# Ledger of designs, part 111: VH-VL binders against q9umr5

Target 1, 268 residues: q9umr5
Amino acid sequence: SYKPVIVVHGLFDSSYSFRHLLEYINETHPGTVVTVLDLFDGRESLRPLWEQVQGFREAVVPIMAKAPQGVHLICYSQGGLVCRALLSVMDDHNVDSFISLSSPQMGQYGDTDYLKWLFPTSMRSNLYRICYSPWGQEFSICNYWHDPHHDDLYLNASSFLALINGERDHPNATVWRKNFLRVGHLVLIGGPDDGVITPWQSSFFGFYDANETVLEMEEQLVYLRDSFGLKTLLARGAIVRCPMAGISHTAWHSNRTLYETCIEPWLS
Key: E = the ipSAE of ESMFold2; O = the ipSAE of OpenDDE; V2 = 0.75 times the mean of E and O plus 0.25 times the DockQ between their complexes.

## First folded at step 5 (VH-VL)

Design r22 (framework fv_nofazinlimab; at its last look DockQ between E and O 0.53; V2 from the best seeds 0.00; counts 0 for: pae E 6.8 > 2)
Fold by OpenDDE, look of step 7:
Structure r22 (fold): chain C 268 residues (1-268), chain A 121 residues (1-121), chain B 112 residues (1-112)
Amino acid sequence: as target 1 above (268 residues)
Amino acid sequence: QVQLVQSGAEVKKPGSSVKVSCKASGGTFSDYAISWVRQAPGQGLEYLGYIIPIFGTANYNEKFKGRVTITADKSTSTAYMELSSLRSEDTAVYYCARTDWEYSSGAFDIWGQGTMVTVSS
Amino acid sequence: DVVMTQSPLSLPVTLGQPASISCRSSQSLVYSDGNTYLNWFQQRPGQSPRRLIYKVSNRDSGVPDRFSGSGSGTDFTLKISRVEAEDVGVYYCMQGTHWPYTFGQGTKLEIK
């Protein structure tokens, strides 16, 4: 039998967004128990990410307990960060494949149509004023806002991303790294035509330097220092990178070709 | 010369709801967070919650168990605080206050004039 | 929640004399950015609160220099070097570091 699949949605999403994905899984892997977690839907997805992590943890623990052979995680957009944090704080998770579906794994710093909808009168260059305050950090978007021009503020004020990345020292860094390394495979999915994740390479742990030049995962300090285990995972062949062009952000979970190419191989 | 002007006094029955408005003038509404604080007669200050208008959502003090709803209309630069299931102990002056991101001043640099809400049978 | 404890709660002062108000937090108010979000407010009778001090020791514009804030971590103090008649009112400390943000009980300053 196939391992159970747990699905975590993204910002402003709900379980309904994954109806096509469920259909694809049922067709190609019949009998698979798929659970789309219906937590923090819609505007509630703006709640602090640590709060979300706790909520999703409570939901996945029973599922994992019933699946001693392991489970797969499919985590979309913001959900990918939630899942990474989840795997970092859980010392007893049994995740075989962690599929990060177009997630801003290295943060967000974009002024896309998606962000303009949220911040119609604000420029991305000024969002640090809000996001790196105690007030802003009570909102999920600010928890992974990564301003390359204000790295000091990011490192000090980010209450989520900087911590799970091990970019700021904290007493749980070693344990979180150990926990995260329990994952069988890390499948990173994203693409240049996403239009929301900025830069799109963030889905592959790439990100801007101070000059807004995109550096790849292997050039990032988190990789070089192996702060949360990326270097170790790569070394043991546990990281899969699956870039795909021609897919918009809202289509990653509904594109059949993407599913067959990047998701299906890891659901066995 | 930024000002916060609140709506007038309210008298409500127990179990009803009240909605207080706070209109900002003299600045860019999107550069602010609007907080709501109340003060019962002869008592101290209590934090209800705040909204960041550009996010369109608020953060609430859980002490109020979901009875508080804070909203904002960017087109009119107005924030609202609605309190439902009113009780006599909700009788208080309700204040709105501004946090200006531009100066990173730690919030509450400007206050509204307050709105008295009386809950009585 | 972070508990803010002020002392004294009542402060009778002779005109021209100094005054001091203490505020203690149940946990450190140092935020991850290194700032300490401790504010002092003044509320005169029949008026809205007015911020006097932000981030422990910064005076707002228009606040007389006879007001000063100090402290660190969990212990903070508001001082008035020479109390004037217009200083009558209730003073509150507030922490803006940990959600939910909380106020002290207030200190009522009166003239003897």
Scores: ipSAE 0.750, ipTM 0.880, lowest interface PAE 0.9, mean pLDDT 94
Fold by ESMFold2-Fast, scan of step 5:
Structure r22 (fold): chain C 268 residues (1-268), chain A 121 residues (1-121), chain B 112 residues (1-112)
Amino acid sequence: as target 1 above (268 residues)
Amino acid sequence: QVQLVQSGAEVKKPGSSVKVSCKASGGTFSDYAISWVRQAPGQGLEYLGYIIPIFGTANYNEKFKGRVTITADKSTSTAYMELSSLRSEDTAVYYCARTDWEYSSGAFDIWGQGTMVTVSS
Amino acid sequence: DVVMTQSPLSLPVTLGQPASISCRSSQSLVYSDGNTYLNWFQQRPGQSPRRLIYKVSNRDSGVPDRFSGSGSGTDFTLKISRVEAEDVGVYYCMQGTHWPYTFGQGTKLEIK
């Protein structure tokens, strides 16, 4: 009688990565129906995020329809951004817990091992030239690239993150905010030893200013303006912050202590 | 100055595959995108797809998705376009073209010389 | 897909006279950054295409100033102020704002 759980993977990932997570859920909540979505696997995870949102939306609709008491989402890395948009575009979602597992919610500004080998010298300083163009925005990585030294370009060119965060105007912004606010709990998980998500505080809606000093969620204009409901959710007691040190990016879904501390309590 | 040099003309039978190469010289290969465009004899230009070598993946026009594969080898500064399940309608000159990061967002500032691919039985 | 429509498709001109080519898009080519990614290409007989104009009105290096581009939103024009013999060829407009990128049908410029 536990609510079903839907899992959305990250960049260059697939459903197989969640084998340990499924074991943990089965141990603590036996009988839970867990669906790990096999969409946009491997290199297909580089497809534009709006395309991924549409595909995942089609997959989750029948699952949500069969669960009138609600469902839980566990969304890993890039998948957390897919889930953010999913909750905004669906005016009929019944998500109770949205568990964001080390996702760059305010964006990414840092070299990753899977990009750096092609461009060894100054990748992060120059990626804005590629990403903030129409053709760069056809790749998921560029949809959440957030260069704090070119914030005007980010605001004007980002086709995804700037819009879902309400950092740039959109005709659907009011409806997206209303839909997102239907969520029961927003559970934010991340940590300083992730090694991929840069800054790691992006998983908690913190991000760099122009001097690369991290400002926390409550200092962000997105929060202060309540652009998509973060301030409202926090006031409602619906935001849970669960930072944990000692966990690398590929280990969030396979660490038992992390599961017991940050995930298990939210899987009613 | 960057130059793009393509492989030579090909004659293929229906149902086979063709792989055309595009070698860049004079610049840093990973600093730009490589697009593939075709032109049937006496006809207009048709866009197949492009690759950004730094991401290691290509974006394809839906018309060709499932038949076209675009790859890049950064060690040889060479991009490839492979088209499978060839039919007579695929007879065309295939061009590679470069897009720089600064100005052209889908505009091609340097083009290869073209490769004629003829599909006939 | 964005449909690009050129007119005329055949353009006979006398040497030294002006020529104009129209290009219309099925939807606005203005990107969220305020730029319009409309390009013009020239293809001389037996040669690869060559870019003349990018972002509506900017000439590439080496392109004579007798070529000019103008327009906004969905309606664009390439103008040659004084046609020379070397201008014979096919001219294509192309949009880079919306994926997939699309070309017009081409306009064949011929000397009368």
Scores: ipSAE 0.502, ipTM 0.771, lowest interface PAE 2.5, mean pLDDT 89
Fold by ESMFold2, look of step 7:
Structure r22 (fold): chain C 268 residues (1-268), chain A 121 residues (1-121), chain B 112 residues (1-112)
Amino acid sequence: as target 1 above (268 residues)
Amino acid sequence: QVQLVQSGAEVKKPGSSVKVSCKASGGTFSDYAISWVRQAPGQGLEYLGYIIPIFGTANYNEKFKGRVTITADKSTSTAYMELSSLRSEDTAVYYCARTDWEYSSGAFDIWGQGTMVTVSS
Amino acid sequence: DVVMTQSPLSLPVTLGQPASISCRSSQSLVYSDGNTYLNWFQQRPGQSPRRLIYKVSNRDSGVPDRFSGSGSGTDFTLKISRVEAEDVGVYYCMQGTHWPYTFGQGTKLEIK
């Protein structure tokens, strides 16, 4: 039988969004227990990411306990950051495949439809004033906002992303790295036509330098310093990169070719 | 220039509820956080909570044990604060205040005129 | 909750003389971004509060330059270099670093 699958949704999202993914799993891997976590739906997805991590942690514990052979995570968009934090804070997780489905793993710096809807009078160049304040850090979007032109503010004010990336020293860095490295496989999925994740290479741990030139994962300081285990994991052969063009942000979990190519092989 | 205009004074009995309105004019409502602060007669200021209208979310001071509900209507540029299970100690002037993006950490740059709520037997 | 303690609570001052109001917090008000979200408000008799100072030392628009703020960590001061008759009222410090945001008890400034 197949390992249970846990699905974690993204910003302004709910469990209904994954109905097609559930159909694909049921058709290709009959009998797989799939749980789409019904927490922090809709506007509740704006709650601080650490609050979300705590709530999701409580929900996954009984699922993992019933599956001593291991589980898989499929984590979409903002949900991929929640899942990566879970892997760091849980010393007893039994995750085999962590499937990161178009997630802003190195942060977000983009004017998108949802950003314009949320901040109609603000541009990405001005959001650092909001996000790098105590008020701003109470919202999930700001927990992973990464302004390449205000790196000093990011490093000092980020209450989430700079910590889970090991970009700022903290007392848990060693244990979080150890816990993250217990994952069996890290499957990175994304593509150039996403339209929301900016830069789209953030889904592969790439990001802008100060000139907005995208540096790949292997060029990032967090990789070179191995601050949370990326270099170790890559050397182990445990990182799978599965880019796919032609898929918009809301379509990653409803594209059968993507599922068959990038997801199905890892749902052992 | 944004103006915050509050609803008029109210006299209430203990155990009832009150709903105070705060209408913004002369600016874009969605660009601000709207906060509620009260001041009992001869006393200092106490923070109740705030709402971010573009997110549609509110945050509350837990001291009020879930008695406070803060809402906003973007179409009318109006925020509301409802306080239930009123006690005599809730007698106060209730202010709404705004916070803009640059100083959005309790730095209220515009205040409403205040609404006196009297709770008496 | 962070407790904000003001001193003095009552401050009689002679016109033209300096005034100083102290504010102490029970916890550091330095946020992880390096900023300190300590604000000062003035409430004249019968009026709504008005912002004077934000982030320790930044004077709001239209506030006279005789008002200044200083301090760090847990200890903060509002100074008025030369008190004028229009300065009568109650002054509040307020912290915006730790939710829920909290105010000091107020300092009533009066002309002797």
Scores: ipSAE 0.014, ipTM 0.530, lowest interface PAE 6.8, mean pLDDT 88
OpenDDE, second read of step 6: ipSAE 0.746; ipTM 0.876
ESMFold2 (binder alone), look of step 7: mean pLDDT 89; pTM 0.910

Design r23 (framework fv_nofazinlimab)
Fold by ESMFold2-Fast, scan of step 5:
Structure r23 (fold): chain C 268 residues (1-268), chain A 121 residues (1-121), chain B 112 residues (1-112)
Amino acid sequence: as target 1 above (268 residues)
Amino acid sequence: QVQLVQSGAEVKKPGSSVKVSCKASGGTFSDYAISWVRQAPGQGLEYLGYIIPIFGTANYNEKFKGRVTITADKSTSTAYMELSSLRSEDTAVYYCARVDFGDYLSYFDYWGQGTMVTVSS
Amino acid sequence: DVVMTQSPLSLPVTLGQPASISCRSSQSLVYSDGNTYLNWFQQRPGQSPRRLIYKVSNRDSGVPDRFSGSGSGTDFTLKISRVEAEDVGVYYCMQGTHWPYTFGQGTKLEIK
């Protein structure tokens, strides 16, 4: 009797991407009830992240209610940010393991094919003008765009990431922190060959400073201030770091070695 | 140079719907948003909503939410505004206008010629 | 919604004389990016609106230098240094900082 698993997909993604992950779970933990949420699929994944959080919240409530022993979350790419917010806004979540699968937890600052498709005339150095505008914040990818050269604009304009990371004040911050701290394990997965998440250390709460030097989680103000509970979780032994080289962004949910090393141990 | 060309005048009965088109030429259609603004005879300007064609995302002024639908067809560089459950107070000239979101938000630098929609029996 | 209040609503002017239109917003129009999205439009009889000024004081290409915009926060002014016959029409201020975007009531400029 394994705890149910809820899977949240990423940008331009759908439940179909997780067919191999479901196979792996069935092989190692037979009988596990796995629900891949079919919300905000494809182009709908561009909707503002707070809108996605509300929709996923409504889908997750009945699943958690049916599992008094708890549930596990596996949240891929952008989906990891949705799950971060879910854990903060839900006063009654019973999540044991939150498995963040190559998610830009401190934000994104990189020229990827997705970004060039969305904004074909923009370079990463200029995207802050669009993303930190009123129009830009209507797009999920701009909700976690974090330009290290315009940190003041990021802090003032970000309607999502700066708030859930406690980098900008919010009336609910104390409640969000208490809710997030109820999680059993925060399992962080990512790696240098991802090719999309930039810097890749964003998956581990590391990020660029103004000189584009990566500072790790323990050097971030959000950690030092314990803004949403990272320092407390680390002190409890609840944060697991599982970096793996050789895995591209679209392969995290279909690599057996990655699954056996980083995911399987946390699916009690 | 960007030019916006709208469809012709419409006369509609109360309770029906109307769909107005706005065809853009010049510039890259996906690099800007199209807004819709109306003006009742002898009155001021009232904002209805917008669409960002590259994402298909639309947002509406709450006053019109549920009655207005704004869509875009990238293959023809055309935006559409459909208003349903028409009432006499919906009689107005309907304009499309561009919002350029390049280095900063640039509101309504180009306008269509307007489409007169008359709602009467 | 942000209320945009223009004064005067009717502005009779003598040719060659200056004209001034005031626009006040119910809350600050400074956006988080540091820009103030206050625009001025001219609508000549029977025509579509034409933008004259964007971001408080920037004049659009082709707009005569006799038009100028100024202001900050919640108080804005459009000035015409020397009114000409072609300036007849209705002038609107508009804010793009807060959703939904809103216009002033319009100021009708007429020649005496």
Scores: ipSAE 0.015, ipTM 0.510, lowest interface PAE 7.3, mean pLDDT 89

Design r24 (framework fv_nofazinlimab)
Fold by ESMFold2-Fast, scan of step 5:
Structure r24 (fold): chain C 268 residues (1-268), chain A 121 residues (1-121), chain B 112 residues (1-112)
Amino acid sequence: as target 1 above (268 residues)
Amino acid sequence: QVQLVQSGAEVKKPGSSVKVSCKASGGTFSDYAISWVRQAPGQGLEYLGYIIPIFGTANYNEKFKGRVTITADKSTSTAYMELSSLRSEDTAVYYCARGDLYDSYGYFDLWGQGTMVTVSS
Amino acid sequence: DVVMTQSPLSLPVTLGQPASISCRSSQSLVYSDGNTYLNWFQQRPGQSPRRLIYKVSNRDSGVPDRFSGSGSGTDFTLKISRVEAEDVGVYYCMQGTHWPYTFGQGTKLEIK
């Protein structure tokens, strides 16, 4: 018998996007109960991430309560940040594998078609003016906008990512760290051909310095300080890194080779 | 020079709806957030909600949730505030006001002239 | 909601004399970016409100330098160094730090 799987989608997404993923799981792990959460679909995915975390929390509590052996999370794109927060705010989660599909774990700094649609006249260099205002922090994408040229503004204004990553102090930081550390495995997936997540290494807790040079996870202050448990998880052997080239952002949940290599082994 | 011009006064019956317009001229409409604030006769200012046209998103004061809808038409540079299920207590001057999304941290740097909405039986 | 309390509510002033209005918030108005989103507005009889000051102490373009704002955290002050006849009206403080945005009750400034 396999543990239930909970799927959390990304920006402007819905359960239909995961039909191939569900087919793969059914083929390799028949009988697995898979729940794709239909919350904050479409434009509602722009709602503040803390609001989304509350809604998803209410949805996952009964699923986890019915699965005493544990559950697995598969969280795609922005959904990976929602799942990061869920694991920290829930003092009773029983998540075994947290599978992060190309999620901007250290933030986003890049011009994408989505950003051009949302901000037609803006360049990535100017988005800090909107995102780091109180108005901007009411939108999910701004909650993880991380401008490496205005890191001081990011640290002071981010109402979500800087807090969850322990980059700024928070009264609940110690409890959030303790809760997050209960996860069995943190499976990080991403790759250079994603085309949306910028830098793509953000999916592996790497990010730009002030010169736009990517520093990997082990060089980040959040890792070195063990702010929310990354160093402890790595020492425990609980972090899995699964990079794969040739996969675009919308294909992570529909590529069979990716599924067999990076996801299937963690769905006990 | 940017100016906000609102539609004219309205007299409405209880239970009906009113839709007030606010047209921006002179600047890039998409660079602003448009807020709606009301003032009952002889009373103070009360915030209803806002829209950010470039995001296509609106947020409302919980007190008016379910009754107020704020929309924007970028092609005509016009924001709208619709208030339904009108009560006599909704009699007020309704103002639109903008904030510059790029350079201003202060809200309401430019106001419309106001629209008097009277709800009477 | 954040409660904004102004004092006094009625302020009779002699022409040429200074005036001071207090505004207190029920919780800190310091936002996570380190800025304090406290604004002051003037409403002359029969006119729309006009913003005088944003972020505690910054004067809007065209606002006379006789107007100044100060304060921090939960306690704020608007000062007029020498009141002129055109200053008659109602003054409101407003916070933009916490949702929903809220205004003080207003202070009516009148010439004695």
Scores: ipSAE 0.027, ipTM 0.555, lowest interface PAE 6.6, mean pLDDT 88

Design r25 (framework fv_nofazinlimab)
Fold by ESMFold2-Fast, scan of step 5:
Structure r25 (fold): chain C 268 residues (1-268), chain A 121 residues (1-121), chain B 112 residues (1-112)
Amino acid sequence: as target 1 above (268 residues)
Amino acid sequence: QVQLVQSGAEVKKPGSSVKVSCKASGGTFSDYAISWVRQAPGQGLEYLGYIIPIFGTANYNEKFKGRVTITADKSTSTAYMELSSLRSEDTAVYYCARDEYGYLDSAFDIWGQGTMVTVSS
Amino acid sequence: DVVMTQSPLSLPVTLGQPASISCRSSQSLVYSDGNTYLNWFQQRPGQSPRRLIYKVSNRDSGVPDRFSGSGSGTDFTLKISRVEAEDVGVYYCMQGTHWPYTFGQGTKLEIK
C-alpha cells in the first residue's frame, strides 16, 4: 500500500542516525518498507560524490525495480546532493517524493564550528585553495564547496555540484534534466538554526552573491535558465518548501514536529 | 623551508612487509599531501599513492591496491608507506614527495632523499 | 591510465649545444580549472628527482633560465638552450591531471 522509502545519510553519518525517523514512519504509515542505505558510512562519506552516486545507484536499482508504483527518497545533508545526481543519471527512476533534509543544494560556504573540526588550520576564506585543487576534488565536502568570492574557480574546478546544477556545461545536461523532471515532488526542508549548512537558504536553492547577500532560488541563474528543471517543477506545483526554525543540523531526522509537518504529508 | 627526511635502507625477504617513513620538517604538515613514488634500479618512476593528513585519507594506484597502505601521524609530522607480500620486483628506491594542494601550484615540488628497499632471499 | 611517451629515450649532446625532449600524452591534460598539469623533472645520478617545470611552462625557483617548457593539450616540449656538464641525468615528464598520476619513460641526457 505505501510506497517504499529509501534513506540516504550525510557526512560522517550512518543508518543508526535514522532510528527515530523509522519509528515515526512506522507509527504514521505502518507496513512501509524503509531501507536506510549502509553505504559510505563514517569516513567513507568523504569519498568523491560521483563515486558515492555510483554505489548508491547500484543499491537503489533493485529496490525501484520491485516497486512499480514508485518509491520515496529521504536524503539528509550531503545525501541530498547524492540524490540530486541519482535523479539525473537514472534514465528510469520512479521516485515520487524526493525529500531533501537540510542539504546544501547550491553549495556550502561557512565558517562554522562543525567545519573547524574538519579543517582546523583553515578559514572559510582559504578553503578554496584546498577544495578547488585536483586533490580537494577527491573529497565529497569539496565537491560542493561554493566560495562566492571565487565563483570562476568554483565553476571551473567543481567536478560535481557545478555540473549537477547546470552551472557549467556537460554533454549529458539535456538527459539529466529530462530524468530529474520525472520526480513527482521536490520537498525542500531546512532552517535558520541548522548551524552547519551555510547559508541555510542553500537548502532551498538560495545562495550568496559576491557580497555575501543571499539571493533566493527565483533570483538564481540556475532557476532563471531552468538549467535542470527547477522553474518547470515550480510551475507544475511540484516544489514544496518547508522551513522550520529551532532545529539544529543533527536533529532534522529526529524531530517529531518536523516529521509531521514536512515529511509525513509526502509519504504515500 | 620544508624538508622531507626518509628512514634508512631495508633488506627484506620475499613475502614479508616493509614500512618506510617520511618525516616533514618546517611548515605545517596538515597543509599538504604526501605522495609515494618508487624507482626500480635503472628503471623509471612509478606512482604508488598519496595521503592527505588533514583528512587522514589515502588513495592508491590500482596496481598496488591491497598491498600498499599509506598513513600519517600528525603529532610527529610523519607519513608512512607500508608494502606487504614483498616480491623481488618490489626492489626499488621509494620516495616521498610533497603535493602542495593549493589551487595555484602542482605536485612534487619537494622530494625526500629516497629509501632503498631490497627484496632478496 | 594516461600513457606518457617521451622521445628520444637517449639524447647525446655536445656541451654548449641545445637539447630538446618531447612528451606526448594519450589524453588531453587540460583540467576542468583550465590549467594543464604537466611537469618536468630532472634526476642527476644518485639523486632524488628535482622538479624543473610545473604547469607546462612555469620554472621552479633556482632553475636556470636555459630550461624552458612549452606545449598544450597532448604535445609538450622541454628545451635546454645551452647544455652544461651539470645537466647530465634523466629527464621525466609527468601528468597530474588524470588519476593515477603517470610518468614518461625518461630521457637520458649524456655529453658526447
Scores: ipSAE 0.016, ipTM 0.463, lowest interface PAE 6.8, mean pLDDT 88

